# VHH binders against LysM domain-containing GPI-anchored protein 2 (LYM2): the designs that were tried, part 19

Target 1, 295 residues: LysM domain-containing GPI-anchored protein 2 (LYM2), of Arabidopsis thaliana (Mouse-ear cress) (o23006)
Amino acid sequence: QMTGNFNCSGSTSTCQSLVGYSSKNATTLRNIQTLFAVKNLRSILGANNLPLNTSRDQRVNPNQVVRVPIHCSCSNGTGVSNRDIEYTIKKDDILSFVATEIFGGLVTYEKISEVNKIPDPNKIEIGQKFWIPLPCSCDKLNGEDVVHYAHVVKLGSSLGEIAAQFGTDNTTLAQLNGIIGDSQLLADKPLDVPLKACSSSVRKDSLDAPLLLSNNSYVFTANNCVKCTCDALKNWTLSCQSSSEIKPSNWQTCPPFSQCDGALLNASCRQPRDCVYAGYSNQTIFTTASPACPD

## First folded at step 4 (VHH)

Design q27 (framework vhh_7zox_3)
Fold by ESMFold2-Fast, scan of step 4:
Structure q27 (fold): chain B 295 residues (1-295), chain A 118 residues (1-118)
Amino acid sequence: as target 1 above (295 residues)
Amino acid sequence: DVQLVESGGGLVQPGGSLRLSCVASGFTFSNYWMGWVRQAPGKGLEWVSDIYSGGSTGYADSVKGRFAISRDNAKNTLYLQMNRLKPEDTAVYYCAKRDYYLSPYDYAGQGTQVTVSS
C-alpha cells in the first residue's frame, strides 16, 4: 500500500515528475542514473542543482536523498512512470526486496506484480525483466501548476514537519493524499508532495509546455539552446537564458534568443520589463515581456 | 535544535577583503548543501554562493571571481572569502542550509553585517 493516491486525471496526460531516492548503502550518481534509466545525467544534475561538470562517479552518502526526474503518464485516474524503468532479477532477489531495498520504498511488490502480470510473485527467475511503476502525477493543485514529488516518509515524521520541509501546508498534503491526519501517515511509503513551481512565461502551445521547475533546479530546453533555473530567493521567477554549454540537438545551430523590440516603460512600472523566454517551436525560440514590474 | 552562527563582518574600504565564518550545530553538517544569502538595505534576499558536501560550488554572477566559498566538515564551519569588495556588496550576510540537494534553503542564521565604504 502506498500512502498517497497519486491521482492524475487533469488535462495534462504526460509530464516530468520527481521521486526522492535514497539508499542504505553509499552509491554514485552513475548507479542512480542506471537504476532509473535516466538518459542524460544532466537531468539528475539539474534536479539537484549540481554543477554541469559533476562526475557520474560523484559519491552519494547512505540515506542521502537524490531527486530523480521521471517521465509520468496518466492513465485511468492515476499517474505512473513510463516503461523505461525496468529491473533485471538477480540471484536471490525477491520482489519485496526489489521494492523496499533496491527502489527505496518508492513502489510496492504488489504493484510490480500487478503491472507485469506475474501469476505468482514468489516464483520469479534470474534474468527476468520487470517494469517498475513509480508513483507520479501531472495534475494541477488548486488550479496551480506544481511539480509532484514522491517523498518516502521517514519514521516519526508528521504532516506538519513534511509540509514545512517542502513549503506547503498540512491541509494541502492531507487532501492531496486522501488522508485525515498523522495517524494515517505510513513510514517507508511514498507521499505525494506538491512542490511550488517557479512562474514562467512559456506559452501553452510551446513544445516544452508546461515547463515546471521546483526550487533550486535547472533544465536545458529548446533542444539544449536555453537553460532555465528556478530559485525561490529570486522571487520564484523562472530565469531562462541562451546557452552554448551543451551542443544543440535537432538543430544545426541555436536560433537567436531575441530582445523584445519595443520594450517600453509601462506607466505602472518604473523600469522596462524584462524580455523573457516564452517557449519554442521547431524553428523559433519565443520571447515575451515579463508580466511583473522589475521594481 | 539547529543553530547557525555567522561572524567576520565589519567595515572595509572598497577593494578590501573580509572572511566570513558560520559555525553550525544540531545537524550532520557534512550531509547538507550550505550557502550564503545577503540582504542589502531596502532590498530583498539575494543568493550569493553555495557549496555541496563534496566541495562543488556555485556563485551569483555579481560575485564570480571575487568571492570563494569553502567548508570544513570536521569543524562544522562554512566560510566565505570576499575579495575586491565593492560598495554594492554592503549587506547583512546570512548562513543557510539546505536539507537535501533540491530543497529550499532553510534555517538562515542571525546574520553578520558587511559595510563597504570609503
Scores: ipSAE 0.000, ipTM 0.159, lowest interface PAE 16.1, mean pLDDT 83

Design q28 (framework vhh_7zox_3)
Fold by ESMFold2-Fast, scan of step 4:
Structure q28 (fold): chain B 295 residues (1-295), chain A 118 residues (1-118)
Amino acid sequence: as target 1 above (295 residues)
Amino acid sequence: DVQLVESGGGLVQPGGSLRLSCVASGFTFSNYWMGWVRQAPGKGLEWVSDIYSGGSTGYADSVKGRFAISRDNAKNTLYLQMNRLKPEDTAVYYCAKGDYYLSPYDYAGQGTQVTVSS
């Protein structure tokens, strides 16, 4: 049975996750950014592979899906978005409308009521602010890092169709969501879809670890000094390079990439390995030899 | 294979008019909403207008009252009538097909250049 809760095995694990948001009415990237409390529009642009100079007022048509990055925390076996995502009750709002129309079915009114300890979900007041706990996960799948994507199921969908759409398989979707087959797939409810992540050389002690990107996305990391892209057509390998497109944050100027050991680059390959991004600290940008030979 | 071919752009003086066309192929045109997005030099993509399968239209505030979108389902063609053009309307105009997972960036066609200058 789909419950709208995603399994998340850590009591204190945190990560970045994605939700697929659509509205029955036309909206804008500005409205979506505000609704999900996304601090930087670039995070939404990167998740949707949109140009950096895309206007905040870019229209999103009815039923168009926008991928929205959210901060995920695992607790007591489930993952939920942080408390930054909240909704202020307006005239004539009811919790079911907030869940199904405002947040596009990504959350249930029962879950909103539960986490906000609302005694009677039918008795809410204009101006009340409620945390919106969106489903997410930080769990590895079969030992591999993935980006968990909360997909709102369309009426008439099958596990096979969804699996094909997102490059996974029926068994994986069924097991991850605690269902046996298509008959238990519930329209207008979130399904946990594991998106394959590009392979990364980012160190476990890096400030951006783990750096996980799904296909056709980009991110600016290392205080905006490094741009990383994920493209399945490039062997699912994370591609990171220095960038001057965005003004550095926290640093006055970008530090140079650390030098790779030339002997390490030549080790055990017919051609020298690439020197690739390996994360950053408050003081420096790390590099390492690519784990795969270019030959 | 989805194809969208834009045409009708050109150089026009401020206050002038142009009509853009987009010929679609490779999908059932009448089943999809269609729209126009533009990109001015050095700027990001800006939505201009859309029209649903049933004929309902939407317009960006910057173009309301000046632009009119229409479609001919029998000819698989989308149109944008642009009146009272301003220098700030200078951009490459792209035809876009709408479905549940189409990024505004993931549209077919090379676009058509509109330049509003004396």
Scores: ipSAE 0.000, ipTM 0.240, lowest interface PAE 11.8, mean pLDDT 85

Design q29 (framework vhh_7zox_3)
Fold by ESMFold2-Fast, scan of step 4:
Structure q29 (fold): chain B 295 residues (1-295), chain A 118 residues (1-118)
Amino acid sequence: as target 1 above (295 residues)
Amino acid sequence: DVQLVESGGGLVQPGGSLRLSCVASGFTFSNYWMGWVRQAPGKGLEWVSDIYSGGSTGYADSVKGRFAISRDNAKNTLYLQMNRLKPEDTAVYYCAKSRDYLTPFDYAGQGTQVTVSS
């Protein structure tokens, strides 16, 4: 039965996850960024494949879904967003309204009450700040890394329709969410949808590891010196290139990409393999040979 | 302290027009999102239209192209021009305000009744 909690194993596992956010009323990217405590608007722009120069005041229509990246942590079998996402109680707020209207059904009032140890969820005070524990997961699917996406189920949806929309299958959705069929699919509740990630060569010891992007998204990494994009039409391969679109952070200037070993590029292939982004450290941008031979 | 007073409703024939007004007081009107929500007999609340303090407007698909929302910040007044009215537009219309996305729309007391019939 769908409970709004996502399975997430591993005591210290952390990752980037996504939530699909929509409002019954129109809003702006600024308001969404503030609501979810997203440090850089760029993260929202990248998750939605919006132009880099998109205004923070860009209108978001009612019921328009915006993908919001969140920091996920696994603890005691479930995944939750970090403490950055909090809500300050306003006049006449009740927790169910905060859950269903403010956060679009991504969380239940029971879960807000539980994690904030609220003695009586019907007795809250103006000005109180509560952690909003959004559902997420860092779990691999059949040994593969995926981007977990918290999808709020629309009334009248089926597992087949959702699976088709997000490029997965009924069995995977049912098993991941602990349900056996459409009859247990609950409208206005979050469903864990595993989004296929572009294949990445980022090293496990990289500061941006694991770097997982779903289709039609981008991210700036390596202190803004590298732009990575994921496009299913490019054979689901993460494409990373040097970028000067954004001023480097931490570094005065971007270091060059590390040299690939020419012998490694020619190993086991008829044509040389591509030299691809493999992550970064505080001093260096790493590269490695792509895992696949060119055609 | 805060008041939103709706007016301009009435009985009108299909294809007719009405102009709703909402006079606001007790808050800095120009800093707020303003909107209209309606409740048809036996149905729940439906968002109709809104207008941001920064100027952009939105409309429900059911009214797009027929209704026009506007505001006069100097007069603390919100308007809804309703054209080509249909029987399906019959509802009590409420003026609503919101500080921002973090605060949902709240509504004025009485609303104004719009009845579209022949």
Scores: ipSAE 0.000, ipTM 0.127, lowest interface PAE 20.5, mean pLDDT 85

Design q30 (framework vhh_7zox_3)
Fold by ESMFold2-Fast, scan of step 4:
Structure q30 (fold): chain B 295 residues (1-295), chain A 118 residues (1-118)
Amino acid sequence: as target 1 above (295 residues)
Amino acid sequence: DVQLVESGGGLVQPGGSLRLSCVASGFTFSNYWMGWVRQAPGKGLEWVSDIYSGGSTGYADSVKGRFAISRDNAKNTLYLQMNRLKPEDTAVYYCAKERDYISPYDYAGQGTQVTVSS
């Protein structure tokens, strides 16, 4: 039993989604990265707008929320995290403890039991590994790209307070989660919160498509050759720049970034359009003219 | 491409000290967490310690207070100062570059043998 439905309508849709994780006890970014099988610490740093040189041993205080990127897939009308996120049962663990204390209420023990086909959830053994199916979605909201964020509802919260916190509205939250009012908000259960994504020029055939970032986040893409940031103060436009901060992966050196078709740069604007990131392939970084005229 | 060359192992009596070194090449050393993992005879790999370029360190509980990890980014070299050595520290020690995955580390060296015996 989740507060929200986490509807995910695309039968083959996969995307990156976010969960808001907090621990009752103090922890570290290292522990969170391990728990959620996040391959690269930079993904957590970017989701939380933390400096690149932030230590993996950075303290996370009790009840401090950290945004964790997860790989989402639609299955049977709902979104769930992929099988990378597993928990190995330790001495004295019970599934409700794993759900509530280890994964901060992001999943229920019933859901863990269901997806792992556990015959008796009260009879688990040390060393058993279980998939942890975290809630997510890849669905567009009214035709707009959003980053779905699994928010664990705090006791005493209202739909209006959550909507205001995340820059949405009561009607949108209610409809997305299949609820009619505050009386149906369940404390310590996840709610599907749609975070507005920055507009991107990334091509559908790009290896990083769709590239969706919420406000105050960054990502390294194109084999670490390009850094993209999302800032609402930049008209919700994804800002991507060539970067040498991280060594390229797969490529020996970064391909040129800023060459694009000059014929498009002056079309219908008082000044030339900016050349913006449009994705990448195994061999090159794509660029295109910005769809918006510069000031 | 990635090369990690360990040295400094040897035979030492219980309570003794050794300093391990690892010379790295083929990647930008300062961009990665570097660490030490060990393998005792007949056992699996055990993480010992790691260090980020900014100086943050982590240690396994079994070595905390006895071992000290350090790095010299200008020389592309990683070190492990091992003090108050115990027979259970006997293992092949591997220098490890962090992978995209957490554990196990991506290591490319042959390792260096540490034997603690009287």
Scores: ipSAE 0.000, ipTM 0.139, lowest interface PAE 16.1, mean pLDDT 83

Design q31 (framework vhh_7zox_3)
Fold by ESMFold2-Fast, scan of step 4:
Structure q31 (fold): chain B 295 residues (1-295), chain A 120 residues (1-120)
Amino acid sequence: as target 1 above (295 residues)
Amino acid sequence: DVQLVESGGGLVQPGGSLRLSCVASGFTFSNYWMGWVRQAPGKGLEWVSDIYSGGSTGYADSVKGRFAISRDNAKNTLYLQMNRLKPEDTAVYYCAKGRDSYYLSPYDYAGQGTQVTVSS
């Protein structure tokens, strides 16, 4: 198979990445959240720029693409999703069906078999749990931070069409994926697509550094006390604000603390002394285990 | 021991209506996605409509506004109300059961089918 190398060999060994998921059958955001072991539905809502009050039972039509954030780890030159994404074998499942129909072509049955050390992929049992190694990367592209997106190639696609769709170019896609032309694009297989990230600083000692967001997305950081958005129409600048007036009233309250030279600071504690502090000043966000003002 | 038994098909003139039923047994009907798929002569399977256990519905563009899917969980029965039928709707209609509560697959479990013929 020649589509997508997902090289991951830079100095950043773990990161957040994205996969583009679609099902040939109708599903819901709840089912996608469960399938990909996504802890908080809002992570999916943010990746797709959906309102915070979007129901988890929101219908997803056949072939509708949903962007799903995953935790990426680099090992032996390639990136793969963490072991929290697993699938339990059900009656009449075969690994190729799990790969192509359940996970929408984001993984191959050969790769599932390899990482789970399955001696014979045709001899699986109901109830067995297998790690699903989804493709990803944490590498910078030409020194620039990007969000890597695993795009499942549609039948009849070209590098030029995909590049235009995602705001990149043929040469970049070809080089990133180790291919030389359209003949090596395999339908229903993942391709590594670099999405431009909003430009803003996150302090290197922050608990969630690096914080990278692609256009038309948002994330909550600092235990939900800060909301950050990326919008290309605002010069690709990451914009962060207190979540206090925009989050649902049943979410944990964010205790305020003093302003720091124009910064807005919040704190969130899961338990006494188990606190995360967040600040935003001069386009720089930070999260830390102790109260501090931005540099 | 899963059984899906379709009924309600027949011959009807263009513009007419038919109501298909599917009686399910051998599983907890209320927990599963259910749907209708069809196969016209010499064609492959085409998804027509589905209904989630929570009630949300979907329709193929070719039938939107004309067909209505519903379910009666107390009777383990799935329905398809077909209105303003066209010759292009001529097909064998199959009741389909999802693999679990997450997915609808026409290949997991399908009934024997019921023939719908729309002819003048």
Scores: ipSAE 0.000, ipTM 0.353, lowest interface PAE 11.0, mean pLDDT 79

Design q32 (framework vhh_7zox_3)
Fold by ESMFold2-Fast, scan of step 4:
Structure q32 (fold): chain B 295 residues (1-295), chain A 120 residues (1-120)
Amino acid sequence: as target 1 above (295 residues)
Amino acid sequence: DVQLVESGGGLVQPGGSLRLSCVASGFTFSNYWMGWVRQAPGKGLEWVSDIYSGGSTGYADSVKGRFAISRDNAKNTLYLQMNRLKPEDTAVYYCAKGRSDYLVSPYDYAGQGTQVTVSS
């Protein structure tokens, strides 16, 4: 039984989403990266605003939450993580333990059983591999871009407290999750929390579109040639700059940012607009004039 | 205006017991997991124990089976019951507020801490 619906309306929609993971036992960023099949540790570092030089052996204390980015796909009206996240059954494992202890309550054993078409969930064997379908969504909220965050509800929480914690409101949380009030809020189950995304100039035809970042996070995009940061204190504007901190992937060297049209930079402003990141292709990093005047 | 005020430390013989208290103010105590961290003379901070808002607990291997963390949400107070104390437990103990949903530093902590000295 899930607390939130995790509605996802597009049959072909895919996106990056977030889950809040905590373990009852001490762990490391390496173990979390492996558990969630995250290709690059940097994705976890960026989602948690950790320095790039943070060790993969960084200790994660019991019950401390790490934000983990996941690949989300909409299917039959709900969002679910891609099949890359799987768990191999070990000695003495039972599906409820895998759901509640290994994956921190982000999934139910019933859902694991359902998607893996397990004939009898009480008869699993060492070495069997099961897809772990984590909840997510790619839907816009009232026409606005958001990052969906699967928050595992803490015992004794209220909608008002969760709303205040994440900068939203009770009505929005209740409506998004299809609940009427606190009595339907289940401890140790995931709730769909919409995190406001920084405004982005990334083109719809960009390979990283849509590029959605929540407050206090960063990503490396354009084959590691561009670093983008989201900070609410910078007017919720996505800040992207050329970076040489990481060796480019797929490219031998980073191409230069394309030149902005000087006429567009001066359009309707007293001071020239900033030339900002607008996405990338297999050959080029795109730029465009910032929609806001600097003034 | 987050305030955490630790008390209950002191000098104790090996094998003895102490109970630490931490009174919290300036935030909704029941919404945060809380913990204890310690700093021995000349060493860095070491995590000791934590308790999430609903009561589930975790312990460092060095104290497991000897220490018990608890909380009273009505009184905004965190406790650490320390049994079978060892000389290696000698440290300043700090009450720590969890950072909820970010892992930049797992805890915020405040106050002077409370000194625990285990010596003959």
Scores: ipSAE 0.000, ipTM 0.126, lowest interface PAE 14.9, mean pLDDT 84

Design q33 (framework vhh_7zox_3)
Fold by ESMFold2-Fast, scan of step 4:
Structure q33 (fold): chain B 295 residues (1-295), chain A 120 residues (1-120)
Amino acid sequence: as target 1 above (295 residues)
Amino acid sequence: DVQLVESGGGLVQPGGSLRLSCVASGFTFSNYWMGWVRQAPGKGLEWVSDIYSGGSTGYADSVKGRFAISRDNAKNTLYLQMNRLKPEDTAVYYCAKGSRDYYLSPYDYAGQGTQVTVSS
């Protein structure tokens, strides 16, 4: 699983996932956005809880990790990024350099060679384009939705240190990655780290389903009409509100939040339930009563 | 409360050496990666070096081969040995506590900083 593949065999076959990217040389958010074919800089800003007005030319220091959202698809028991992420071979490139230096160890040259059906990885030509199959997963962990994060292991790390850094435990990391101890952690190779997601009321038929956010992140959804944030300090509950910070996409104006049924909001609680975001369609933004009483 | 107290800055001639220290309190020092970041006059914040709880170190290209980061977990102290200093190393140096998350801002707390000036 540290060979550039992640187990992905559950009922969910597509999702949003994260990779932790770092470069040995200084770079910019613009270069990272381009490298990973991220269409909207705001998705990178949200994944890293950076201000909305952060410049595309923001410097990223050597070895500084940036969380990059990717689209994940499960196939034949493993999760992999879609074919939008590709690299064009430049002068003096070799596949191992592309894997370790350009993509920061998130993929192996063997995996690049395999998915692109390269007969001889030592015979690549300037201008050739290769799909970069980044590791990901959409699998639930013990029945709960999580955000899978491809973490590139740093030299000298332990399972305990990684577990503490990401709010999980040694047993969970070991089981998820099919390893039994620190001796199987390979520096500069990806590890599947499950990040706890904030609880969401987004319905299964929503265009943004499943909307899973890890702690200290935000996303603009519903064609930029809704901003959702995840904060562990707010009981791991997804907080979504109408936003006018970004011009709507696909819609000329944002539709209003649908009003919740007042009787449903007052059902079986001391205080009225919150009316919360429940997803969107091409025509409307959905709301529903929060499943929890506000106490 | 987390506290990071830097010391060891000062004025030094080009080619000279300085050793920065950072005494940490309010958290389990040995469980966190630590680093040094600097801000030169009129410039943005630049990462200098880091050290993981297991002892592995990283360095910015600008200081590689000249600076050495180390830690003493028994004393809750982080060090930066700076050798062959150049005028371009002039900056306020901040001790920084590693964040539990590996984001663009990998540090969740920084000290007050210590001034390093390299000039004749």
Scores: ipSAE 0.007, ipTM 0.137, lowest interface PAE 12.7, mean pLDDT 82

Design q34 (framework vhh_7zox_3)
Fold by ESMFold2-Fast, scan of step 4:
Order: structure tokens, then C-alpha cells, then sequence
Structure q34 (fold): chain B 295 residues (1-295), chain A 120 residues (1-120)
């Protein structure tokens, strides 16, 4: 029996992906942020559609799933999180406890032992630091960009139940994970779930390319000058607006959105097209005409 | 060594109240999150409530609005005030210490438990 293989061998070698994290005991966003080496709390808030003013000490209930963004790298045919995610061994720790209880089943102790080249996994020392290789992928699905989400399977789940929960289908999940049915679906093990991304006008040469957001999430981009949101109820279209909610990084002040060509806005539609965010450089925020006609 | 000693359980009528206490020793009580878990006969452990070192509290949906967790760091004591008790609250209640390395670690110690029976 096997579960998700997290193939990662496409042309994209690094990306942002998501893991679904839950603990049998309560925790805080601060502790999750530190555990997963997430540079900015806003990344976690955005992935979970939480208000910007949500306290770092906001409580996370037992078994409550929090989506955590991670940096993914493709290596030797599979995707794994980068080496920023490390665990320091504490008194009475064993690797299975670290994998199952600390990291919520997102990794196995065998995999921790393998990537850290541990000679004897039953003989670890207090203070040793081990890389925690979380599963991920950057691969396109049927030629389209998706947000790969490492979902820890709950006892009693089926492929159909998981597919319905995440807006996909049984055949897609089975093929992506290299399984043929529910009998190979292992409880407390991660499954690669492809989340549909909102359509974006961000240029391939933009510093935030590719900008992939799953439903009910947001990010701040362009040095915190632009807020982008993804909502399936808005035709799966990425909605980006200038924002002053957060002080700019790297820039002293936010540059204005570049003006769109009026001719492009009026092309081939009954109503003028929207002028939408198209990415940024070290100097400017780009805009372009929306590819779809307004309703 | 770590010790957690529960008290305050007993037999109570539906709609009644009980206050559970847990006296902790062998660690710096004020630095750890603490909680209550319960086990009804023939059932698994169910989380009831917890309280962080900073005072933030959480409750299971089944007890929210009826139970109140609190702590007295000067006395190294954890409390659970249980109001409007129901037959479904019948269980052994365990005081539990959070692991001190860091959250979201499981509880690493639990007391011997105190029996709560809600019956007429």
C-alpha cells in the first residue's frame, strides 16, 4: 500500500506550495509560523483568509487545519521543502514523535532519517538539528498551474470525499498520487491535492511570477503595495488592488499603477476592459488590459 | 519530577456544578500551557479545555459557555469550573501539562484523574 508520491520533475524547479497542518493539541499562529520557518505571518494569514490584525498569539484548536505556505524545491523527481524547516531535538524526543505529533504526519521518521543520513534513528542526541523534508510539488496539472496542497488524510476518508472537499475528482487525485483506489489511501499520511489557482495577468518576467492563489486566500505583493485576492465566486479571477494597509518594503513609497492604454481597454468588448495588475519590477508596478470582457 | 494531582470530582445531579483543581509540582508551572482532557467509560480521550501561560483559553464546543478554565500561578494550581452539568459530562477528568519545548506539541504528562459522575 502507498499514498501520495509528490512528483516534481517539470520545468519549474522551485515554487510556493501549501501543507495542511493540524495538531492533536492546541497551538498558536506564532508557534506554527516558527515551526515552519515562515518569514512573515501575513503569508499564513493570507493562506487562511484571516484578518490582517489577527494576533500572532491567535489560538489554533486541536485538529483545526491551518494552511501553511512552504518553499518547494524539485530534486531527484520529487518535491521537498527547503532546509529552512529544521527541528532541534529535545529531551526524550524520538523521531516518530517529531514526525507524527510535532509535524502532524506531514513527514515520516524514515524520511527524516534518510535525508539527514542518520546512522541509527533510535540514537539521537539532545540539540541535534534535523532538516524536515515536507512533501510538495511545482508541477503543472494538464498544462495548467495549480497550488499543490499536502493534505494529511483523516481516518475513514475516501478519495471521493477528499475530491469533493477540494473541488477535484477521483481520477485526478488517483493519477496525481499514483494510486488506484481507496485501499491505498493511508490515514495520517500526506496526499497531493491540486488546488485550482485564480487566473492572473502577472507577466512571466515579474518578480512575483508565477503568482498562484487558491480560493479564499490573499497575498501582499509588489513590496506590500498590492493586495491580491482569489475568490471562486468572482469567476476564479485574481483581484489585485493598490493597498496602503502595510508599509512598503524596499521602496520608500508605493509607486502608482501604470496607466493602461485606452485602446487596449476598449478592444473587442461591449464594455471597456478592466485595467489589472500585471506584476512588478524593482522600479515599477505593471498593469495590462484584462484578458476577459466585463459582464 | 513532574506531578499533577487532581481533586474536586464527585457525584452531582444534572444542572449542578463542580470545581476541579489540579496542583502541579516539579516544573515552572507559569511557563507551560495546561489543559483538561476527559475519558468516558469505554470511550477515547476527549480534549475539554486549555489555558496558555499568557492566559488565553480554549474550549471544546460541547462545553463552551458552561465550563471555565483558570490558573493561579502563585499556587501552581489549575482549575476547571463546571456549570450546568449534563449526564454526557460523566467521565474521568485528567489534568494535563503541555510539552515545554514548544507548541503544537501534545501533552507530555497527565495526572491520575478525578471521576465526575452526573446522575440523578
Amino acid sequence: as target 1 above (295 residues)
Amino acid sequence: DVQLVESGGGLVQPGGSLRLSCVASGFTFSNYWMGWVRQAPGKGLEWVSDIYSGGSTGYADSVKGRFAISRDNAKNTLYLQMNRLKPEDTAVYYCAKGRDDWLPSPYDYAGQGTQVTVSS
Scores: ipSAE 0.006, ipTM 0.381, lowest interface PAE 9.6, mean pLDDT 86

Design q35 (framework vhh_7zox_3)
Fold by ESMFold2-Fast, scan of step 4:
Structure q35 (fold): chain B 295 residues (1-295), chain A 120 residues (1-120)
Amino acid sequence: as target 1 above (295 residues)
Amino acid sequence: DVQLVESGGGLVQPGGSLRLSCVASGFTFSNYWMGWVRQAPGKGLEWVSDIYSGGSTGYADSVKGRFAISRDNAKNTLYLQMNRLKPEDTAVYYCAKGRTDYLGSPYDYAGQGTQVTVSS
């Protein structure tokens, strides 16, 4: 069994989530992108705060962790990755090897068997394709939006060490995962770690809602017309700017940011509020007054 | 307090060799991945090489086969053996401390650098 519950039963049924992937052998971002069916390398670059010009052949050392964004869907009380993540069985593969070595312990062979309705997990054929259901969640933590991160527990880890590494606490981590203490941490099994998200002004009716980013990450949104960055050093506030670094998708040219109401910008602050990104539709990029007053 | 002190730079002719050293203090050296980055005059920072706590190494394509990174955990020292040096290797070389389990985690500390000049 997995160490973490990965409960996913809140009002948000789909979201972006993260998994921490490592291989015991050296690999590349190209291989990781292919393995997780990540459409744009940029999504991996953003999750790991790597420069946009980072080569897809960028090497990843043995046991080095790479954050991989996955599309999460909640059903029957738990979250799992979508069906785009598939593995094609190769000569001499067994499901336990696929789970522990190929996918770095992020999934169990029992779970692969279950979701693919495999009658006998010891009888698989070369060329068969199986959905790989990686653990995730879209649930809020104590009413706050978080980015759920599936962390593979290392041998000898404690709840306190993991909590400290990711900026949470023992009690929160234990309660989220349905465990009482360190004796229930299972090495090489995923643990649900809640990463604090930068505060966002994105509207609930935006096509990119909810836009949740953890510290030291970026994404391109609004058909690649907007770059959003999360940095804890900027008061955990999502920073979004118009960008021409990537060719727009779906639009021939990026529309300008909508004009903010000047009265809203000047409301209740000594200096005018910033006009910040508030999401997008098929036709426009929305803006709103920042909830925080400039200092 | 964390300190990284580089040494071993200097002027060498093309085809020559240099061994850079970096003495670390203020943290448990054996628990962290370490690396070398360089900055040529008028250019941005270029990653050169890194070595993880477990000893696995990586190299930029421009230096692969010529440079060798190593570490001595008992002496809290990182090394870069540079062989068959080229004029384009001329740069300030910085020792940098990273995290053992992160790709793309920024270096949280870097030394003051040591100048390497390759000229005839």
Scores: ipSAE 0.000, ipTM 0.173, lowest interface PAE 13.7, mean pLDDT 84

